# VHH binders against tRNA dimethylallyltransferase (miaA), part 7

Target 1, 307 residues: tRNA dimethylallyltransferase (miaA), of Elusimicrobium minutum (b2kdr9)
Amino acid sequence: MTIIIAGPTAGGKTDLALNLAKLIGGEVVSVDSRQVYKYLTVGTAKPEGEYKNGVYNVDGVNYHLVDFLDLDKTYNTGSFTADASNTAYNINKKGKTAIFAGGTGMYMQSYFGGMDVLPKADQALRAQLADIADKEGKQSLHKMLSEADPESAALIPSGNLHRVMRALEIFKLTGKKASELRTNGFADISQNNFMVYIEWDKEELNKRIEIRTQGMFGGMLKETQDMLAKGYTRNSPGLRSLGYAEVIDFIEGKKTKPEALERIVILTRQYAKRQRTWFARYKNMYKADGSALNAEQILAEYAAWKK

## First folded at step 1 (VHH)

Design n7 (framework vhh_7nfr_2)
Fold by ESMFold2-Fast, scan of step 1:
Structure n7 (fold): chain B 307 residues (1-307), chain A 123 residues (1-123)
Amino acid sequence: as target 1 above (307 residues)
Amino acid sequence: QVQLQESGGGLVQPGGSLRLSCAASGFTFSSYWMSWVRQAPGEGREWVSSISGSGDYTYYADSVKGRFTIARDNVKNTLYLLMDSLKSDDTAVYYCAKDTEYEWGSYDEFDYWGQGTQVTVSS
């Protein structure tokens, strides 16, 4: 039994998920590429919690897939899918509902839709393809792509050898067309899951982002100073989370506080726009008004959806 | 840990020249394709140029062909972008990008590994 809560950053997903979990005795699984990191709570909008029986707990609700990854580590769709599968299995085994809440659409698609993760670069294969281009001309690789994956060939300019080689590499390593993974690899996960999308007026969301960012700055500054003191740097994967580079620029005297805040707001608004674009591909979502979120109403919609 | 550090940006007059550098560490530099990508404030990313690991193959966006030259020094683990005949439209933050471990659905997008270097072309 699963409920999906999606929506833009600053949209109220966490509060909705927590209130739903309290109503049904469920547990929350975070779908967020940033909240996985330890120590970064304020800037990642990770809900403030404490560990109970080895599980991160937010106001009586178990909150999974947060606060476990060192800042020097990366996290990807494959890691998320494996962790989410194990977590959901354990929640459901207890007879509880798993509430997936977050804004990292690629992670949702990977887990619920069975998205294929693209293979790592194969330098031996790339050397082979580069040799072909050297001996037969660069158009030869585009012709190979046209034969293997005509849709990708139409999309990728022949002069962009890097993109042509990548599409061929995907095909040669997986037997799957890059165009299929791009376009046809996306199952509409809203078709088979109760999926809520929190909608906001653009102006209202932008104001919420601005206010939130101003309120977060002090906490982000403290977190950033603590992490730099521990030996982490701006190149640490965790500190590449949205807003922390701008805080580091402030600490280093490269930006004033207003300049850092303005940049964080701009980046956060751009992220929210990308989330809106991503989630627009799902055609069977229940659209919830962000200004009037009601967990009891969402629960009633879920009950109706199950009938 | 992959690290890319850009430098060489600055203010230049229209028609002027700049040389950007990108110092790379944490991976076998000579084994990876490297690219330059730029982004002006409020605009999308624009791929500028790519170079093969050996340096034998170079490719350019139509907007920069004949004006920019991409190069690499595999002994120094450094990527370069030589920019000639600069125009106001070249004003952007320039990022160097390593071949990515994973891509999702967009073949026109690169992950940015460096902090970027600002290029401003104004009279």
Scores: ipSAE 0.000, ipTM 0.254, lowest interface PAE 14.1, mean pLDDT 82

Design n8 (framework vhh_7nfr_2)
Fold by ESMFold2-Fast, scan of step 1:
Structure n8 (fold): chain B 307 residues (1-307), chain A 122 residues (1-122)
Amino acid sequence: as target 1 above (307 residues)
Amino acid sequence: QVQLQESGGGLVQPGGSLRLSCAASGFTFSEYAMSWVRQAPGEGREWVSSISYSGGSTYYADSVKGRFTIARDNVKNTLYLLMDSLKSDDTAVYYCARDYSEDWYEGDFDYWGQGTQVTVSS
């Protein structure tokens, strides 16, 4: 049981996810590359919560994949996919629905769609395949590829041992044909998942971003000062989160407060535009009006979808 | 529209040097982290190097540390990869890529160039 809530920054994803979780007794999994960081709450729009039984809890709802990463560490699609898989398994094991909510589209695509993931070279397997070629000739590996992945065999000449071995390696390590992985491209994750996209008028969203940014500045300033006092710098991965470099420029006298705010607004609007462009690729989303969000209506649509 | 165009690849002998360039257009280059990613024929993608939007932070794969240098010119909207002491296993198509999240992450990119071929022949 899984629900996906996507939408642009400042779009209301968190409140919708929390309200939905309360209605169904579900738990939220954050799909956000920045909310993973400790200490950075205001600028990352991390929901205010407290730890209960070792889990970050927001107004009675368990909220996963937030507030666990030191600012000196990086986080990527692979880390997210592994953590999200384990988290969703544990939520579903309890008989609960996992609600994935966020705006980091690449993380959603990686977890739900499976980006084309080619395994790293396996030296032992390559040695085994090389031994077969030495004993039985180059044509023997191509015959193995023809049996495992006929489409790849049609495209790769028998004399190209490197490509033949790589295609066989992919098949032997993953059980998937290299030809299938090459053909799949970007899977439309909305095809097989209940996926909500929160839509906003561009002008209305831009005004929301401006107001939110103004309200966030003081909190971001305090967070930034605290992190710099702890020895973190503008080069710390966590402080590269959107807006913090501009706050550091203000602290260092390189920007005035109005200049810093203007820059953060522009960067946030660009991020929202990138999110809108990314999510436009998904053709089977339930589109929710950002100005009239209703968790009960979303739940009714989910109930209809899962039949 | 976003466009990334690589150049500077070619055939070089082991121990040689090459300088790759990536010309960026259609976006505010100075606001994005950038990366170099390579792919040898029949292999998966291998992240090579990343640079923050300001140029203040650089990161390298263990296989290229001490040999490659990533750099950027935000006035010229150009990303560079300076490759020294080239080895035969550096042979690959090299792609420049724009970071999706405004931050550096291996494989977390929204736009790619067409690639430039680097061949280290022995």
Scores: ipSAE 0.000, ipTM 0.199, lowest interface PAE 12.6, mean pLDDT 83

Design n9 (framework vhh_7nfr_2)
Fold by ESMFold2-Fast, scan of step 1:
Structure n9 (fold): chain B 307 residues (1-307), chain A 122 residues (1-122)
Amino acid sequence: as target 1 above (307 residues)
Amino acid sequence: QVQLQESGGGLVQPGGSLRLSCAASGFTFSSYAMSWVRQAPGEGREWVSSISGSGGSTYYADSVKGRFTIARDNVKNTLYLLMDSLKSDDTAVYYCARGYSSGWYRDYFDYWGQGTQVTVSS
């Protein structure tokens, strides 16, 4: 059992998810490319929690996929899909509902759209496939693909050796057909999932972003100074999170505080706009008014949906 | 249902002091950061101060640093703003606001009180 809560930054996704989790005894899985990082709480808008029995806990609710990644590490859709699959499996194994909450639309699409983590290129396997093509001709690999994945073979011309080899590589390394991944890559995930989208008036959202940025600056400054003191730099993946470069520019004397704040506001508004554009792709979401969020109402809609 | 009720506003002379209170109900108060936000006549909202759920961290706007103190009593579910050395520029409606989770750094303040008027003459 699964509920998805999506919306732009400044949307109230976390509070709605926590209130829903309390009502149903569920757990939250964060869908956020930045909240994964340790030490960066203020600028990533990570919910403030404490560890209980080795699990990050926010107001009595287990909150997964936050606060685990060192700032020198990268995180991507493949990493998210693997971690989310394992996390959801463990939540469901306990008989609980997984509530996915966040604004990183690409992560939601990757996981719920049925996209698996794609294997890295295997040079030994590619060399073997290339040798077969050289010895027996391109048609031989296409025949092999026709047997393993007839749908991909119908779509990929036999002369396109690179695409044929990639589809075979996926099949040979994972046992899964590339056609399954292709078919699900652009699926409307709101068709098969209870998906809530938190809507806000643009001007009200912009006011929230501005006031939030004012309040966040001091905490971001402290976090940034602490991370730089530990040897991290502006090129550390974690410190490339939205707003931290502007704080570093302030520390280095390249920007005044008003200039840094103005830039962070602009970038945050642009991020919210990109999120709205992304989620407009999904046509069967339950639209929730951000100014009047009600967890009991959302739960009633979920109960009606799952009939 | 979440409710926030401010009190303690009024008329005060420049250089004077006021203590604002905000009584919270309908949620686990200690799990949420709380904030004070003000709005002067004809102006937008200005963030004033925030306090973490535990009270262990406090943050202030540059305009009020050294003059205002934010505090909370998690047993009484009450937020405070102690305002010293008041200036005419501090004249505004002061709102108590809840962060949407346990952090003052959250994107929005999901619940607001009705506000309390603070007027500093001259």
Scores: ipSAE 0.000, ipTM 0.357, lowest interface PAE 11.5, mean pLDDT 84

Design o1 (framework vhh_ozoralizumab_d1)
Fold by ESMFold2-Fast, scan of step 1:
Structure o1 (fold): chain B 307 residues (1-307), chain A 124 residues (1-124)
Amino acid sequence: as target 1 above (307 residues)
Amino acid sequence: EVQLVESGGGLVQPGGSLRLSCAASGFTFSDYWMYWVRQAPGKGLEWVSEINSEGSSTKYPDSVKGRFTISRDNAKNTLYLQMNSLRPEDTAVYYCAKDHEDYGDYWESAFDIRGQGTLVTVSS
């Protein structure tokens, strides 16, 4: 059995997931591209926990897919879906409910909706396509796309050479249409899963983001200094997590503390806006009021949904 | 690090005009194709204009062709939308968008929207 909890950053997803897990004897699977990293706890809003029997445990609840990846490693949709599948299998094997909680919408979509891994850029193919555009005009590439993938051609303007080339690249490398992969990969996962979305009014969420960011700065500074001392850099994938570049700029004297904080707040608000836009595509979610979250009420809604 | 800030919206009567602006930062503005996209209340996103990196080529859907003009000032990192002969159906939040970076982005919209948008209300 599975429950999905989604919502914007600073929205209360973690506390709701933990409270729900305690009520049903479930375990949490983090749906977050940043909480996977070791050492970065404060800036990624990873819940405070400790290892028990080899598993990260938060206040008596096993919390999966956090705190395991070195900062020099990348994490992607394919890695998440593989790890999430294995984790959910093990939770179900114990007779427990898996509670998926997070704000990384693409990871959630790929696991529940089933999504193919997209091919990496092919420089030889791109050179070939660029040559065609140079000799025959970029309209020639759009014509090729219209023949191979008419749906993508309808969505991508003929003048957008970069997007036209990418859609053709996908088709030529995989034999699958970009439009087909997008459509099949973006099924409404809320139709077949109990999915909760935590809603906030914009002003209240913005205040929460500002307060949280101010409270996080000291911890992020300490974490960043420790990681730089260990030889990691601003180019380390883990340190590309939201806010850490701004902390590095502060350490290097490129930003004052108020400038760093202001930038982190702006970026976090933009991220929350993108999350809201992403999750608006799901039409059958249970909408929970962020200011009045109640795990017992959500459990009652889940019970009703199962009937 | 990309930042796009829209402005210039407001209340206008049918037949009126407005000029929207988009202030861009955090990327090399002159390297990117730029777009205006809108979302009317209760509707999906609708593409309303495109412009190439140098500003020499523009394109519009029939719904706004002849009424809207997209332009850019690469020295000021600013995108514009001149809107003439406005109609009630043009009422929407307007966003500027840049072309996406390479990979995975086409699983989303064709547009990289970063800002809060600017509201245009056409009503008497």
Scores: ipSAE 0.000, ipTM 0.178, lowest interface PAE 11.7, mean pLDDT 83

Design o10 (framework vhh_ozoralizumab_d1)
Fold by ESMFold2-Fast, scan of step 1:
Structure o10 (fold): chain B 307 residues (1-307), chain A 121 residues (1-121)
Amino acid sequence: as target 1 above (307 residues)
Amino acid sequence: EVQLVESGGGLVQPGGSLRLSCAASGFTFSRYWMYWVRQAPGKGLEWVSEISSSGSYTKYPDSVKGRFTISRDNAKNTLYLQMNSLRPEDTAVYYCAKPYRSGYTIYFDYRGQGTLVTVSS
């Protein structure tokens, strides 16, 4: 069982995920490019937790893929997909459900939709396949494709040698059927996964962002001062997280507090808009009203979806 | 039968321009979002651009933003990628792509031949 919880920043994803995990005895996997960093809790909206038995734990729930990366390190879709695969495997091995929660849409797409590497044309293999076609006819290649990948064979006419050869080339070089390929940013992951999207009215979300940013500033300032004292700089990948450059500008006297806050609010609203645009590509999400989130109701919707 | 036929690739000097085309058939092109994806020698698949069914929305990664422009002509069932200020790192096979569904699974249809773009002196 897998549940995906998506939504814009400041939308309530963490609380919904934690409440669902408590109901089903599950564990949360964070889908967030910034929460991976150590020391940055307030500005990344990392849930506050403590380590229990070597695992970051938030109010009794194991919370994975947070608080492990040094600020001088970068993190990308490939790193996330590898870490998420290992984490989900370990959660499932314990007989527990993984709840994926976050707003980094590219990471969700990479993991659930897959990012299959297409092989370059292999001239030796193509020469072998061309020789088979020359000696035994084009139909012989299509028969090979029918045995290896029946779904691709149904879509590709036997006379289309180029397409038949490409599908066979992919299979022979990668072991993956062309019909089973999935790529980052393209497959509708909501079609085959129970995916929740937390919706907010734009004006209401903008008010939430403004209030949250004002409340976060003091904690971000403390975190930033501590990191600069440790030798990190504005060029450290972790401190490129949204809002920290503005806090550094404030510390350095380049911005007043109101100027820093205004800039952080603008950037956060732009980020929320980019998230809404990204997630609009998924056409089969369960839309949850952010102002009336109910974990029991979400679980009931999942049960109905599964049938 | 869904067919996507890419063309317009070739050898170009750094700083040059190329326009790629993708002729689509076998589906109602005007109803689908369309994509360009590339694979450089020895590297993974990279998303290059996307365009909504109407053409009103486009998106690019930072690596090509400001240099590449995706467009479409729904009357001609054709997708385009205008590539300006080309760099050696843009060398790749470029694929036109549409999402497709087979049974309960959504796949990305990029089984076309692709078109090779080589940026070299």
Scores: ipSAE 0.000, ipTM 0.096, lowest interface PAE 22.0, mean pLDDT 83

Design o11 (framework vhh_ozoralizumab_d1)
Fold by ESMFold2-Fast, scan of step 1:
Structure o11 (fold): chain B 307 residues (1-307), chain A 123 residues (1-123)
Amino acid sequence: as target 1 above (307 residues)
Amino acid sequence: EVQLVESGGGLVQPGGSLRLSCAASGFTFSSYAMYWVRQAPGKGLEWVSEINSGGSRTKYPDSVKGRFTISRDNAKNTLYLQMNSLRPEDTAVYYCARVYKSGYDWPTYFDYRGQGTLVTVSS
């Protein structure tokens, strides 16, 4: 028994998921690449909770796959699908409904689709890999591929730079070897799951992002200062979460507060746009009005969907 | 859909009082904590009060503590701000806002606000 709640950042997914969980006695599984990190609460919009019986608990609701990963560790689709499978199994074993809530569409697709999702081209990563090839030669990238995915390296000649780069890109972005990918077409996960998408008018969502970013800055600043004091850096995977580089730039005197806030708003709007584009692929979602979210209404829609 | 409509602003002399109201519609008002926030000319938004969903707990920054009182009437879907001992620096557009999420430093963000009501404190 599973319910999926998706939507853009700043869209109200957490509150809807918590209210729905309270109505049905369910538990929430976070589908978010940033909320996994310890210590980063405000900037990742992680629900504020406390540990109860060893489980992160938000206002009486068990909230899974948040607040467990050290900032030096990476998290990817392979990590998510393994953790989500174990978490859902344990929730279902207790006879409870798992409510999957988040905005990381690739994680949802990987887990529910039963297929490996090919990542979009990452221009920054491709530029880094191209720079390595230019400075150290094509053989250096092929050696990297041999270490990450020996099977792909055996099949792709070192001279085929574009294919070597793509195989490395897949590995670095997903944690899965290109040689092990299963791809039989894109599965529409909304066909076989009750999936809610929280819709917002673009201008209203942009206003919410502006207001939220302004309100988050103080908390992000405190978190960032604490993490830097612990020895983490701008290169720590956790601090590469959206907005923290801009806060670090402010701390280091490279940006003013208004410049940092403006950049965070721009990046967050771009993230929301990418989320809308991703979720537009699913044709059987229940569209919920973000300005009038009602958990009782969602529960009624779920009951109707089931039969 | 979600609508927040502020009223009660106006011109008042220093030391005077005003009571602001906010009429909420389009959501279950009694389920949400609410804020009052303000924006002075040329300044950023400043949080001025918070009240929990049931009305039993309130919070204020030092700049207004003891002078402003937030309250709510869940039966009427209405939020109030009683402002006493007003000072020229209280001049701002005042907005009521629905709480989105709190963080480490004050009530940190909200998701919906009204159009605002202007309060001018001047002789």
Scores: ipSAE 0.000, ipTM 0.183, lowest interface PAE 17.7, mean pLDDT 84

Design o12 (framework vhh_ozoralizumab_d1)
Fold by ESMFold2-Fast, scan of step 1:
Structure o12 (fold): chain B 307 residues (1-307), chain A 123 residues (1-123)
Amino acid sequence: as target 1 above (307 residues)
Amino acid sequence: EVQLVESGGGLVQPGGSLRLSCAASGFTFSSYWMYWVRQAPGKGLEWVSEINSEGSYTKYPDSVKGRFTISRDNAKNTLYLQMNSLRPEDTAVYYCARSFYPEDEDTLYFDYRGQGTLVTVSS
């Protein structure tokens, strides 16, 4: 048994998922590329929980695929698909329902739609490529990409070192060009799964984002200071999470607090718009009103959907 | 199912202007980021412009910035490229392209591309 809850950032997905899990004795699987990171709770909107028998637990509900990854590690669709498969298998083996909740649409499509699995980041290979860029210039990596995958090289600017390195990494690890890799097609995952999308009025969502961002800043500042003190940097994958670069700019005196907050709000609104665009492709979702979320109503809709 | 059909190319003198159009069908056009890419004779593909689903964000490489303008009409499922101050170096086949949503690092720039429209800039 599986239920999918999707929606924009700040939309109420966590509370809905927790309330559903309590009603049916289910467990939640987070579909979020940032909540996987340890130490980053406030800025990633990770639900506040504690470990119970080795499992992250939020108000009596087991909450999976959060709080396990070091900030120096990357996470991608391939990593998510493998972890989600193992997690769902173990939940279902206990006779429980897995509730997938999040806003990272590519992860949902990869797991439920059977997208082509991309290789995990190879830190040794990335270090090797970074060394080449340091010694020979970042244009040298773009030249390597141009020789291996000219189509990707034409589309990825030479200044975007991270994407150049990723395309080279895919080629070196798989022998396939990034330009040739694609999903197994955009299967409408809402056709074969009970999928809820939380809808918000644009102005109401924008207000929620502003309020949330203001409330998060102090906690993000403390988290960021603690991570920098441990030797992490703005280039650490975990600290590339939305909002942390702006907090670092504040710490370094490059932005005032109002400037940092304004930038985080703009980036978060843009992210919410991209999520709305992504999920609009699914035509068989149950649309839930974000201002009137009701877990019992969602459960009734699920029961009707199964008939 | 997915189709992208470009039009509006032709022969133009240096300093001239052209407007390219791309008619999209077989998908929810208003939900996708769209791109213009070009390929000069004997060269690889080159990214020319990008536009988000709402049309509120656009980006260009330095080679065309200030000369080219990407726009879209979601009601008509049509993408446009206004090209001004054309140079001989702009001679290429221009393609309308659709990509995966650029949400994470594994997103590739395009998954579908049209047949192209030829732009020749010559005196």
Scores: ipSAE 0.006, ipTM 0.218, lowest interface PAE 9.7, mean pLDDT 84

Design o13 (framework vhh_ozoralizumab_d1)
Fold by ESMFold2-Fast, scan of step 1:
Structure o13 (fold): chain B 307 residues (1-307), chain A 122 residues (1-122)
Amino acid sequence: as target 1 above (307 residues)
Amino acid sequence: EVQLVESGGGLVQPGGSLRLSCAASGFTFSDYAMYWVRQAPGKGLEWVSEISTSGGYTKYPDSVKGRFTISRDNAKNTLYLQMNSLRPEDTAVYYCAKLGYDTEDWYPFDYRGQGTLVTVSS
């Protein structure tokens, strides 16, 4: 019922997901922390689409969890998990397969692993904890954390009130220790889900990243200029997407175009390396050759897996 | 693999100064707020300083405010702590640290180095 497609940036995940969706009459759910933002298409590698019946549609395929968030808003694993759950429910209600495609590993882990789902802020509880900190000092909250979750207390300094409060909030709302989520929340989601990982030779992927970045610069420049003209800044959450700070530096004369491009390439290669390291934790993935992607072959593997 | 390597500790007399460095690798340094924390013998971790991703915002506890200065060089992936007017009670192992994930507001420090020892004694 569900297919997961993971892989590094510039790896071909979108095309594979779209081709699979066409073969099975499925719909795609984007697993990407950047593609959620409105107006940022080129630099986030959001597929070109149009709205049909209120849903973003790419070449006949409904593509969910893209293009809906204002640049001043943040998006996190909890928001993703809630939205993805509702989206998958609606896709399944239509008798269709949900294809989850992206490279944001924490979002995949949070949704499919279940243990990384974070509770929403509880304003009443936060007010209670803040009152304790005001009356008895931050050390009192840290002592409470030491009693509830000694492992988290050992890792979170007493002076970091926000982190101490969050760890206590997680414990009080779920009965689970933040330390338990840190160690046990990272279950191997490939054990119970058909999960594809697109593999590339390092040198070939680096070439793809470099070429893609060159091709994206003009579009990113236009998008960045438009967003700055609308009053957004380098501190707007959406413009903290990979590459846009470097484009802003170019606009402000702090970097030449070659310097901006070089920095974006370096950051993108580092991101790809982090994705590879993250997904290496999953031991039961089907490894697809990025240079020879075949949606029909992936479909055959899925059919064999679900038997 | 995330690595944080601290250096610059040593023996110094009260009133002296030391500059600690932390070389970061295995992650995009400029995307993360960074921290200095310390542990004195027989005591728990104590937060010493915090610096935002850009370096434009810093925080200090009263115990070191006005004496310690945190800074960063994002081009060199290096975090610094300038310690002035050192006191015997500043004796501790000093660690640089980062939060586990940029998207997680609750994840505890998942990475801190082996630390660097600072001893303030006459």
Scores: ipSAE 0.000, ipTM 0.294, lowest interface PAE 11.6, mean pLDDT 83

